# Designs tried in a protein design chat: miniprotein binders against q53ft3. Part 152

Target 1, 195 residues: q53ft3
Amino acid sequence: MFGCLVAGRLVQTAAQQVAEDKFVFDLPDYESINHVVVFMLGTIPFPEGMGGSVYFSYPDSNGMPVWQLLGFVTNGKPSAIFKISGLKSGEGSQHPFGAMNIVRTPSVAQIGISVELLDSMAQQTPVGNAAVSSVDSFTQFTQKMLDNFYNFASSFAVSQAQMTPSPSEMFIPANVVLKWYENFQRRLAQNPLFW

## First folded at step 16 (miniprotein)

Design Q41
Fold by OpenDDE base, second read of step 17:
Structure Q41 (fold): chain B 195 residues (1-195), chain A 83 residues (1-83)
Amino acid sequence: as target 1 above (195 residues)
Amino acid sequence: SPIQEEFEKLMERAEYHFEFAEKYYELGDPEYALLYFEFAARIFRKAAELAKKNNDPESYKEAIEYAEEAQKYAEEIQKELEK
């Protein structure tokens, strides 16, 4: 249902489902992370009147998890970028993940998504510094993300002669990926926040 | 009074959402601005209902005016997104 992306890292599409309405991504080496993208995979939409509250958790000086509300994703806003670098010394808030036995490693932070009613989401207040602070920061992050994806996808490119017959598999021409990348770059240059 | 304190908390929360909405709109993220204006409108309406129950017409009027403003911005953004 959800994906998580850190610039320069592989995309995560397999969240740990810790409850029927709760999903968690692990972020190793979280101290080096400035921004994270949370997005819907497009396979399963939120039910009508529902969305997702997005939380960030990091260990405090005592190794206890500190949870903070970053913001939201909805069917109308299926992806969002959050700045987490400035949160590493912040105060924790109430969170829906406290009762769950989530295995934590000291160097690993977590992104938690709680599926909730929109009305319930409206009653919550995200941390102010989690929002994208500037168009420039957003553009830089997006560019790094795109480069990472392109490099990753390109690493799997094979010539027709190198292909093993596999009638059960679908293949996408590398030129399609390149065209997508170029189009996205153009749109990003025109409007850094077009998506 | 406890009711007045609750009203003030709701107004503060709604204002917080409203400010976020404005910020996201200025940043060029109309979808997120829309979401936060909708949140602001919802909470302002809750504040208004509380004021009404408390027989405070001035607070009711204030909350309703802000709710209508937030709703107006949400509707304007929605129209822009549909073009």
Scores: ipSAE 0.211, ipTM 0.664, lowest interface PAE 1.9, mean pLDDT 83
Fold by ESMFold2-Fast, scan of step 16:
Structure Q41 (fold): chain B 195 residues (1-195), chain A 83 residues (1-83)
Amino acid sequence: as target 1 above (195 residues)
Amino acid sequence: SPIQEEFEKLMERAEYHFEFAEKYYELGDPEYALLYFEFAARIFRKAAELAKKNNDPESYKEAIEYAEEAQKYAEEIQKELEK
């Protein structure tokens, strides 16, 4: 039903079902992870009035899980990006996984998904603003990529007076590239998902 | 009183969801904004029911007004997403 993605790693689509309403993904070497994506596979929707609460857990020094609520996924919002780097030093929160017998090893964290009534989910508050930070991080990355591309492209610019005639080559005015860059940057700053 | 404390906790939780929804909308994530406005409306409604049972019409009115505001934003975003 669910998938979990970490940049640079194979996508996981086979969650371990640990109860009728609870699913987990293992995240080995979690200290190298800054962001995680949780999504629904699109084959089976949640029953009407239900959704999934998404938790992050890491083992403490005694191997005991420390669970924190990251956010939610629903039929209307079937995917979400979470920033977990700041949570590795945090405290645990109230969670529905307390009675589970999960064997843990050092450096292996988990993403937990608890299928709950929307009304129950609404009564919980995620730790911090990790998803907001993820959007900001994506925007900054995209801005840097655009800057790198523009700088690279502009490094080849020459004035018409400096051009050696070559009828088989296409040339684009530098002003057109600059205008595209400025327009795209402005739109991205206002809405990172604008495309 | 325990009922007043529970009312205040619900109002605080709903306000957190409301602010989170506004933040996501500003960042261009209307799907998440919709979810959190719906959560805010649900919890403001729950707070209103507590105030009603506690025979506190002023707290009831406050919670209902916030619930209606959150619901209005949710409906507006829902319509945007359906286009």
Scores: ipSAE 0.347, ipTM 0.759, lowest interface PAE 2.8, mean pLDDT 77

Design Q42
Fold by ESMFold2-Fast, scan of step 16:
Structure Q42 (fold): chain B 195 residues (1-195), chain A 83 residues (1-83)
Amino acid sequence: as target 1 above (195 residues)
Amino acid sequence: SPIQEEFEKLMERAEYHFEFAEKYYELGDYEYALLYFEFAARIFRKAAELAKKNNDPESYKEAIEYAEEAQKYAEEIQKELEK
């Protein structure tokens, strides 16, 4: 349902589901990360009246997670960029990931997504210094990610003559990836925040 | 009173959403500005409902007026995005 992206790293599209309505991405070496992008894959929209609350967690000096609310993603705003560098320790004990209070490896942080009613999301306030909108840097970052994904996918391209039958494997024609890439670039140029 | 404290907490939360909406509007992020003005309106209306159940017409009026202001800004931004 969700993707998580850090500049210079492979995009993550396989969140760990830790509850029916809760998903987590691991962020190793988080101290080197300035910004994180969270986005919906577009495969399924949120049910009407629902959205996702995006949390960031880092291990404290005892290895216990400290969760902070960064912001939201919704059908109307399916992607968000967050600044996680310089975040202070959160005071929130009222977070949906209470059952995940376990010691974890130092320098590994997490992004958590909780699927919630819009009315419930409205009752929460993100940390003030986490979400920063910058259209120019966002556009540049998104273009770099788009180029990275296209280059990665294209590196696996083979001609149809080179394909062998594999009933358990699915294939996507290269021209479909190219069409998506070109359409995405065009839309990004028209409105950098369309995604 | 516990009900008055809950009303004040809802008003404070809605005000923070309103301020976030203004911030994102200033930055040119109209989609986020819209989202946060809508969140502000929702919580102001929740505060109004609490005041109504508590038979406090003055608090109800205050909360509804702020909700309508937030909704007005949301509608203006929606029109900008549709252009």
Scores: ipSAE 0.232, ipTM 0.681, lowest interface PAE 4.0, mean pLDDT 78
Fold by OpenDDE base, second read of step 17:
Structure Q42 (fold): chain B 195 residues (1-195), chain A 83 residues (1-83)
Amino acid sequence: as target 1 above (195 residues)
Amino acid sequence: SPIQEEFEKLMERAEYHFEFAEKYYELGDYEYALLYFEFAARIFRKAAELAKKNNDPESYKEAIEYAEEAQKYAEEIQKELEK
C-alpha cells in the first residue's frame, strides 16, 4: 500500500504491517537522512473519508522512541516529502504507535503510517519544520534522487559490441535515458513542482 | 470555562492548519494547501458549533468567518487543480 524513499537509497515498497491500520518502514543510519518521501503505491487507495498520518520516530538518548507527526498522505495527495533532519532533537508527540514492541537498533529510525479518518487527521497538528521549508530543499532532494537513478542505470550500460544477443529482451539506449534526465532537470529548474 | 478553553484550543488548531495551508500554497504544493485549508475549515466549523452551544454569538461569528475564508481558499484551489 505504501512506499518510502530516501535519496541515495533503494526504494522501500514492503512496509511492515504492525496492525490492520498501521505500517512501518525502518530507516537505518537515519542521522544521514535529511528528507523522506512517503507515497502510496497506487495498488490500494484509502477508503472513502480516510487517509494516512505519517509519523517519524527516532531513539532518544535513553534508547526510547520519540515519535513526531510529519504530515499526511491522502488519495488526493498520494505522496509527500518530509524533512526529518531538523527533528532529530525534537520533542515527542502523541502517536498511535505506543503499543509497538519493536526492538530498535539505536541507529535505526522509523516511518510510521497510521490509516485514519480524515476527521481524526484534522484534529492533529504536524511538527512545523517537517514540511519542505523551501523550493531549494525540494529541488536538491529531487536532484539527488535523479542522480541516484542515473548513476544506477548507467552502471548497466554496455556498448552494442558488448551486448549478447537476446531477441526476447528489450533494450533502451543510454542516450534516451540521458535525454530524459536532461529534460527533467531543465523542467525542474524552471518549475520545481512541474509534475 | 471548560467550554471556552475547548473553543480556544479548536481555534488555535484551525489557525495552525490555516498557516500550514498558506505555507504549502506559497511553496506551490496546492494539494497539501487544499488539504490543510479543508482541515482548517472543518475545525473552525467545529469551534463555531461549540460557541453556538455555549450561547456565545461573538465567538460563533468569528469562527464562522474564518471557516468561510478557509473554505473559500480550498474551493479556489480545488477549481484550479481541476483545470
Scores: ipSAE 0.236, ipTM 0.682, lowest interface PAE 1.7, mean pLDDT 83

Design Q43
Fold by OpenDDE base, second read of step 17:
Structure Q43 (fold): chain B 195 residues (1-195), chain A 83 residues (1-83)
Amino acid sequence: as target 1 above (195 residues)
Amino acid sequence: SPIQEEFEKLMERAEYHFEFAEKYYELGDEEYALLYFEFAARIFRKAAELAKKNNDPESYKEAIEYAEEAQKYAEEIQKELEK
């Protein structure tokens, strides 16, 4: 349902579903990450009146997870970019992942997506510095992201006949990823500031 | 009063959404601007309803006016996105 993209890294399309309405991506070496993109794969839309609250979690000095609300994704806004570099010293907020015993390592952060009612999402306040604040930063990230995505798509595009059967792995059709990329490129071309 | 405090919290949250909407609009992210204006309008309306229940017509009026403003912006953006 969701994907997560960090510039210079492989796209993650297999979120760990920790609950019926909760998904988690691991972000190793999170200290080197400035921005993250969360996006819908386009396979399953949110139900009517629902969206996703996107959280970032990092370990504090005591190794305890600090969760912060980055923002949202919806059917109308199926992808979003978040700046996480400035959040690494921030304060935690209320989050829906508190009851989850997720094994954490000091170098691994997490992106959590909680599927929620839009009305419930409206009652939440994302951290202010999670938004991309400069065109330059966005442009730089976008370029890196696009390059990475292109490399990913080109390197991993295999025909179904070429796929090794792996029942334990979820595969996303290249067309889904490419469609997302094409939509992203189109939007970027129309508005280089945001997509 | 607890009701007044709740009203103020709702107004603050709605204003927060409104500011985010403006920020995203300035950045050219119309979809996010739309979302946050809608959120702002929704919460302002909740504040208004609370004020109404508390028999506070002034607070009601204020909240409704902001809700209408947020909704207006949302509608304008929606129209632009549909072009």
Scores: ipSAE 0.477, ipTM 0.809, lowest interface PAE 1.1, mean pLDDT 84
Fold by ESMFold2-Fast, scan of step 16:
Structure Q43 (fold): chain B 195 residues (1-195), chain A 83 residues (1-83)
Amino acid sequence: as target 1 above (195 residues)
Amino acid sequence: SPIQEEFEKLMERAEYHFEFAEKYYELGDEEYALLYFEFAARIFRKAAELAKKNNDPESYKEAIEYAEEAQKYAEEIQKELEK
């Protein structure tokens, strides 16, 4: 349902589902990451009245996650870029992931997505310093990442779409990737900060 | 009273969303501005319900007026996005 992208790294489209409504992506070597993009794949919209709250976590000194709310994705805003550099250590937002006690190795952070009612999302406030800092840099960054993701996904479509999938393997239809890419390109051209 | 304190917390939360909406609008992120104005309106309306149940017409009127202002900005942005 979701994708996560960091410049210079392989795109992630296979989130770890930790509950029916909760998904996580691992971000190894997170100290080198300034921005992360979270997006919907475009095949499955959120149910009416629902959206996704996007959280960032980093391990504290004993490997326990400290979660902070970055923002939201919705059917009307299906992708967003977040600045994660400079976030405070040891100060977390109220979050739905704490009860799961997900312990990670040092230097591996996570992006968490919690599918929630819009009314519940409205009762939360994101960390202010996760906001996008400049349009010029983000336009170039986003275009580069968009091209990288499309090329990466396309390279797999030729081989795997031609073969019958095994039960343990998941595949993303090529038309879904194409649709997402075209919609993202169109929206980026209309408003560079739509993400 | 505890109800008055709850009302103030809701108003503060809605004001925070309103400020985020203004910030994203200034950055040119109209979709996020729309989302946050809608969130502000929702929480201002929640505050109004609380004031109504507490028989506080002055607080009810204040919360409703802010909800209507946030809703107005959301509708203006929605129209811009539909062009």
Scores: ipSAE 0.407, ipTM 0.792, lowest interface PAE 2.5, mean pLDDT 77

Design Q44
Fold by OpenDDE base, second read of step 17:
Structure Q44 (fold): chain B 195 residues (1-195), chain A 83 residues (1-83)
Amino acid sequence: as target 1 above (195 residues)
Amino acid sequence: SPIQEEFEKLMERAEYHFEFAEKYYELGDWEYALLYFEFAARIFRKAAELAKKNNDPESYKEAIEYAEEAQKYAEEIQKELEK
């Protein structure tokens, strides 16, 4: 139902379902993470009148989890970018994950998504610094994601001479990916909000 | 009074949502701006209803005016997103 993406890391599409309405992603080495993208996979929409509250947890100095509400995802807003770097020293808030006996390692943070009524979500207040604070930060994050994708895709590039015939598979020329990347970068530079 | 305190809490929450909506609007995240304006409107309406129950017409008027403003912004954004 949900995915989680960190720049420079592999996308996570397999959330741990800890309850019928609660999903958790583990974020190892969370101290190096500035932004996280949470998104719906598009396979299962929220029921009518429902959405997801997105929480971040990190271990405090005592190793106890500190949970903070980052924001929301909905059918109308199926993906969101959150800044988590500034939250690492924040205070905990009320959260729906208190009853979870999740074994945590000190270096692992978590993203929690709670499926809730929109009316209930409206009664909550996300932490102010979790929102993307500037267009520049967003652009930088996007650029890192693009670079990661390009690097990943290019790692699979082979010459035509190296190709093994596989009639059942579709192939995309590397130059198409490059052109897309270049065009995307250009458009992003011109208008960071073009998409 | 406890009712007045609850009213103030609702107003504060709604204002918080409204500010987030404005922030996301400025950032060009229209979908989030829409969401938070809708949240603000919803909570302002709740505050208004509470004021009404408490026979406080001034507080009611204030909350309704803010709710209408939030709703207006939400509707405008929704129209833009549908184009």
Scores: ipSAE 0.458, ipTM 0.797, lowest interface PAE 1.1, mean pLDDT 84
Fold by ESMFold2-Fast, scan of step 16:
Structure Q44 (fold): chain B 195 residues (1-195), chain A 83 residues (1-83)
Amino acid sequence: as target 1 above (195 residues)
Amino acid sequence: SPIQEEFEKLMERAEYHFEFAEKYYELGDWEYALLYFEFAARIFRKAAELAKKNNDPESYKEAIEYAEEAQKYAEEIQKELEK
């Protein structure tokens, strides 16, 4: 029902269902994550009057999960971008997830989604510093995706002298990748919605 | 009283939702602004019902006025998004 996306990582579309109304995505190496995108896949809408509360969890010094409410997704707002970099030193909030005594790997965080009545969601207060604008957040996320792609592609760069003959392989000059990156970044800076 | 304390907590929560709605509106996220104004209206109305049950017409009127203000903003945003 849900997807989770982090810049530079494979998109996750198979949440672990931990209860009928509760879903979790694992985020290894969460200390390198600044933003998380949570979205509905569009195949199964929420029943009328219901939505999803989105939580972020990281292990404290004892390995115990600390859950914080980031915000919500609903049929009217089926995707959201959250900033989590400022939350790694915060205190936990009230949450519907049990199992606070399960010791977790220190570098693995979780995104939790709890399917709830809108009236129940309205009684909760999300952490204020996770809120970001759609345009600004998407621009920042896109910039990081561009950086990730460029760095990944450049990791395969070899000089002419290092190339092995292979008639079946395609090669793209590194300067073409750099020019694409520079042009896209320039256009994104001028108009974040150009694509 | 416990009922008065619960009323105050509901008013405070609805006010936080109203503030979040204004924040998201300024950030250009109108769908979230709509959601949070709707949440504010819902909780203000819940506070109003509690005041009504507690025979407190002053608190009822206050909560209803805020609920109607939040609902008005939600309806205005909803109409813009539907265009």
Scores: ipSAE 0.423, ipTM 0.792, lowest interface PAE 2.5, mean pLDDT 78

Design Q45
Fold by ESMFold2-Fast, scan of step 16:
Structure Q45 (fold): chain B 195 residues (1-195), chain A 83 residues (1-83)
Amino acid sequence: as target 1 above (195 residues)
Amino acid sequence: SPIQEEFEKLMERAEYHFEFAEKYYKLGDKEYALLYFEFAARIFRKAAELAKKNNDPESYKEAIEYAEEAQKYAEEIQKELEK
């Protein structure tokens, strides 16, 4: 349902489902990450009256996850960019990932998506420093991220005949990446903040 | 006292949503601006209802005025998006 993208890395489209309404992406070496993009894949919309609350988590000194609300994605606004550098740990006991036992390596952070009622989302307040500060910075970052992602992903394109069977691996066809890139470029040209 | 604390928490949440709406509107992201102004209006209205129940007419009036302002911005943006 969801995708997660970091500049210079392969896109993740296979979120780990940890509950009926909760999905997680792992972010290894998160200290080197400044921005994260979260988006809907466009094939499966949210049910009517629902949306996704996007959270960021990293392990505290005891190895326990600390979840912070970054923002939201909805059918009408299916993608968003978040700045995660410099986020401070918070431990609101009301976060939806409560007492879940998620085992992680010390340098791995997570993006969590909780499917919630729109009215429930209205009662929540995102952390203030997760937002992009200017249109120009956002546009430049998005353009650079998009180009880096496409070039990196395309460098690994292989024909079906060259594929090795691997039941544990996920593959994304090159044409799917190209279609996403072209659609994104077109949208960005019309409105740099369409997402 | 507990009711007053709940009122203050609602007002704070609504104000944060209002600020995010203004931020996204300035960035040209009218869809997010609409969403956050609608969130702000609803929470300000909930705060007003709580103040009314607590027989606090001054807090009620203030919360309603903020709700009306947020609702007005949301309606203006909705009209812009329909064009």
Scores: ipSAE 0.090, ipTM 0.531, lowest interface PAE 5.7, mean pLDDT 74

Design Q46
Fold by ESMFold2-Fast, scan of step 16:
Structure Q46 (fold): chain B 195 residues (1-195), chain A 83 residues (1-83)
Amino acid sequence: as target 1 above (195 residues)
Amino acid sequence: SPIQEEFEKLMERAEYHFEFAEKYYRLGDKEYALLYFEFAARIFRKAAELAKKNNDPESYKEAIEYAEEAQKYAEEIQKELEK
């Protein structure tokens, strides 16, 4: 139902369901993550009057998760970008994952999604610094999307020895993707608003 | 009073949603702005109902006025998104 994307990493589309209304994505090496994109896959909408509360968790010194509310996704807002840099040393907020204190490795964080009534979501307040500035983060977002696209596309590359004939499929050489990536990154570095 | 404390917490939560809605609107995220203004209106109305049960007409009026303001912004944004 949900997807999770981090710049420079492969997109995750297989959330772990930990309860009937709760889903989790693991984020290894979370200290290097600044932004996370959470989105609905679009196949199954939320039931009327419901949405998803998005939480971020990192392990404390005892390996116990500390959960913070980042924001929401709904049928009207099925994708969102959250800034998680600066949240990794804060105290956790009250959350619906309370008794689900799974001890994790010190470098693995989680994104949690809890399916809730919109009225219940309204009674919660997200952490203030998770909101993304459109202007401030445009260049950062563009660079991260560029990196993610290149990594994603490259993950489907096959050698010619492994290629099977398929008249309905298009194949693009990996070196063409690399050249596009390098050119775009160079232009973005010279002028972020070049397009 | 526990009821007065609950009223104040609801007002603070609704004000947070209202400010968050204004922030997202400025960022160009109209869908989030709409969601948060709707959340603000909901919680201001809950605060108003609590004030009514607490026989506090001045707090009731204040909460209703904020709820109506949040609802007007939500309706304006909804209209923008439909165009």
Scores: ipSAE 0.376, ipTM 0.779, lowest interface PAE 2.7, mean pLDDT 77
Fold by OpenDDE base, second read of step 17:
Parts: C-alpha cells; structure tokens; sequence
Structure Q46 (fold): chain B 195 residues (1-195), chain A 83 residues (1-83)
C-alpha cells in the first residue's frame, strides 16, 4: 500500500503492518537522512473518506520513541516529501503509535502511517517545516536524487576503445545523460515545480 | 588544471560510493553494498586512467589502489551472496 524513499537508498515498498490501520517503515541510520518521501503504491487506495497521517519516530535520550506528525497522504495527494533532519531534537506530539511496543534498535528511526478519517486529519497540526513546503527543501531533495542517478549512470561509462562489441546491448552515450542532467538542473533552478 | 579537477571529482564520487557501500554492508544489504563497491571501483579506474593521461603517476597509483580495494570488497561480497 505504501512506499518509502530516502535519497541514496533503495526504495522500500513493504511496510510492516503493525495494526489494521497502521504501517511502519524502518529507517536505519536515520541521522544521515534529511528527507523522506512517503507515497502510495497505487495498488490499494485509501477507503473513501480516509487518508494517512504520516509520523516520524526517533529514539530520545532514554531510548524511548518520540513520534511527530509530519503530514498526510491521501488518494488525492498520494505522495509527500518530509524533512526529518530538523526534527531529531524536537518534542513529541500526540500520536497513534504510543501503544505499540515496537522493538527499536538504536539509530533506527521509523516512519509510521496511520490510516485515519480525513475529518480527523484536518484537525491535526503537523510539526512545523516537516512538510516540504519550501522550494529550497524540495530542490535539495531533488538534487540529491539527481546526483544519485548521475553517479550511478556515469559509473558505467566507458570509452569507445574500451567497448566490446555486443550487438544485443543498447548503449547510451554518456553525454546524453550529462545533457539531460544539466538541463534538468537548469529547469529545476528556474522552476522547482516545472513538472 | 582542468584534468586535475576532473580527477578530484572522480575520486570524490568514487569515495562517495565506497562509503555508501560500507554503510549498506553494515546494514546487511549486501546486494546494494556490492553494487556500490562496483561503482566505486569503476570510477576509481576512470580516475586512474585520467591520471595516466595526465602523466601523474602518484595520482594513478592512488586511484588504482582504491580501485583494487573496492573490487576486493565487491568480490568478497559476491562470494558471500553465492553461499
């Protein structure tokens, strides 16, 4: 039902269902994470009149989980980007995960999604600045994703002299990838919401 | 020089992949660790070739040593995955 994406990491598409209406992703080494994308997989929509409240939890100094409401996902808004880097020292809020005995390992944070009534969600206030409402945060996240892709793709670049004939293989010139990257960056800089 | 700058960029990128490989290995994601070590190795080799073209034997040696290290880790992980 849900996916979780951290820049530079593999996408998580298998949330742990801890309750009928609650799903959890583990985020190892959360201290290195600035942004998280939570999204619906598109396989199962929310029931009518329901959406998902997205929470972040990290261990406090006592090892107890501190949960904070990041924001929401809905059928109408099936994905959201959240900044979590600034939340690591924040205070906990009311959360639906308090009764859950989730065994947590140090350095592992969690993203929790609670399926709730839309009307109830509307009454909740996410922690400030968690939702990437700022163009800057979105741009930074996108840039990291782009860099990750570019680094991946460029690692396969070989000179023509190094190429071995493989008629069954399709090759993309490295300059094509670079041009795409540069163009995308330019567009992003001009308008982060160009797509 | 532009060549030196490019060399440094390649080394930085390779190091980035190498660090991520180590991280993923520690996290138990061996497949992803393998991929990143392979990426690191390839990029280090590119850096080495660039250094060679620039007649910089010291930089070449450095890049090759890192490439070999990354490759070694990749090979070790590959063996672990085949068990």
Amino acid sequence: as target 1 above (195 residues)
Amino acid sequence: SPIQEEFEKLMERAEYHFEFAEKYYRLGDKEYALLYFEFAARIFRKAAELAKKNNDPESYKEAIEYAEEAQKYAEEIQKELEK
Scores: ipSAE 0.005, ipTM 0.233, lowest interface PAE 10.5, mean pLDDT 80

Design Q47
Fold by ESMFold2-Fast, scan of step 16:
Structure Q47 (fold): chain B 195 residues (1-195), chain A 83 residues (1-83)
Amino acid sequence: as target 1 above (195 residues)
Amino acid sequence: SPIQEEFEKLMERAEYHFRFAEKYYELGDKEYALLYFEFAARIFRKAAELAKKNNDPESYKEAIEYAEEAQKYAEEIQKELEK
């Protein structure tokens, strides 16, 4: 249902479901992360009147998660960019993930998504200045998605000598993917919303 | 049938994007609204192609009407952004 993107890393689209209404993504080496993007995949919408509260957690000095509310994603606003640099470890807030105490390594953080009623979400206050403006967020997100897709696709490239014949498999030449990537990046620079 | 189930899933996905576009427009995020109306139009057109292949003129008409509506909104927003 959800995706998570960090600049310079492969996009994550397989959240770990830890409860009927709660999903998490692991963020290793979180100290090097400045921004994180959370988005809906477009396959399953939220039920009417519901949305997702987006939380971020650092492991404290005892390895205990400290959850902070970053903001929200909804059917009307299915993606958001959050600035996580400068958030303090050791600060807690009232949150729906309190019952799930997962001990983590010192360098691994998590993004949590809790599916909640929109009325309940309206009563909550996100940490200050975590949300980023829509136009700048969209441009940055699109460029990073483009980079991540190309890197992901390229990671499966094999030489002709390594190819195993399979009638059920379709193949796309690597140069076609590269041409698409270069064309898309050029068009994005001209008009960020060309697609 | 499997083809009818696939058609329904495409229609639901396109409606999802259409609703997103409407909400973004209401929030003043016209660039996102344009993007999602374009996504909706493309998916409605894919649903129409599937209905045509399945020899279902009623479903084809429904999907095409929604695709044209989404495209109309996208064109109107594009004109607003060019000013």
Scores: ipSAE 0.000, ipTM 0.101, lowest interface PAE 19.9, mean pLDDT 71

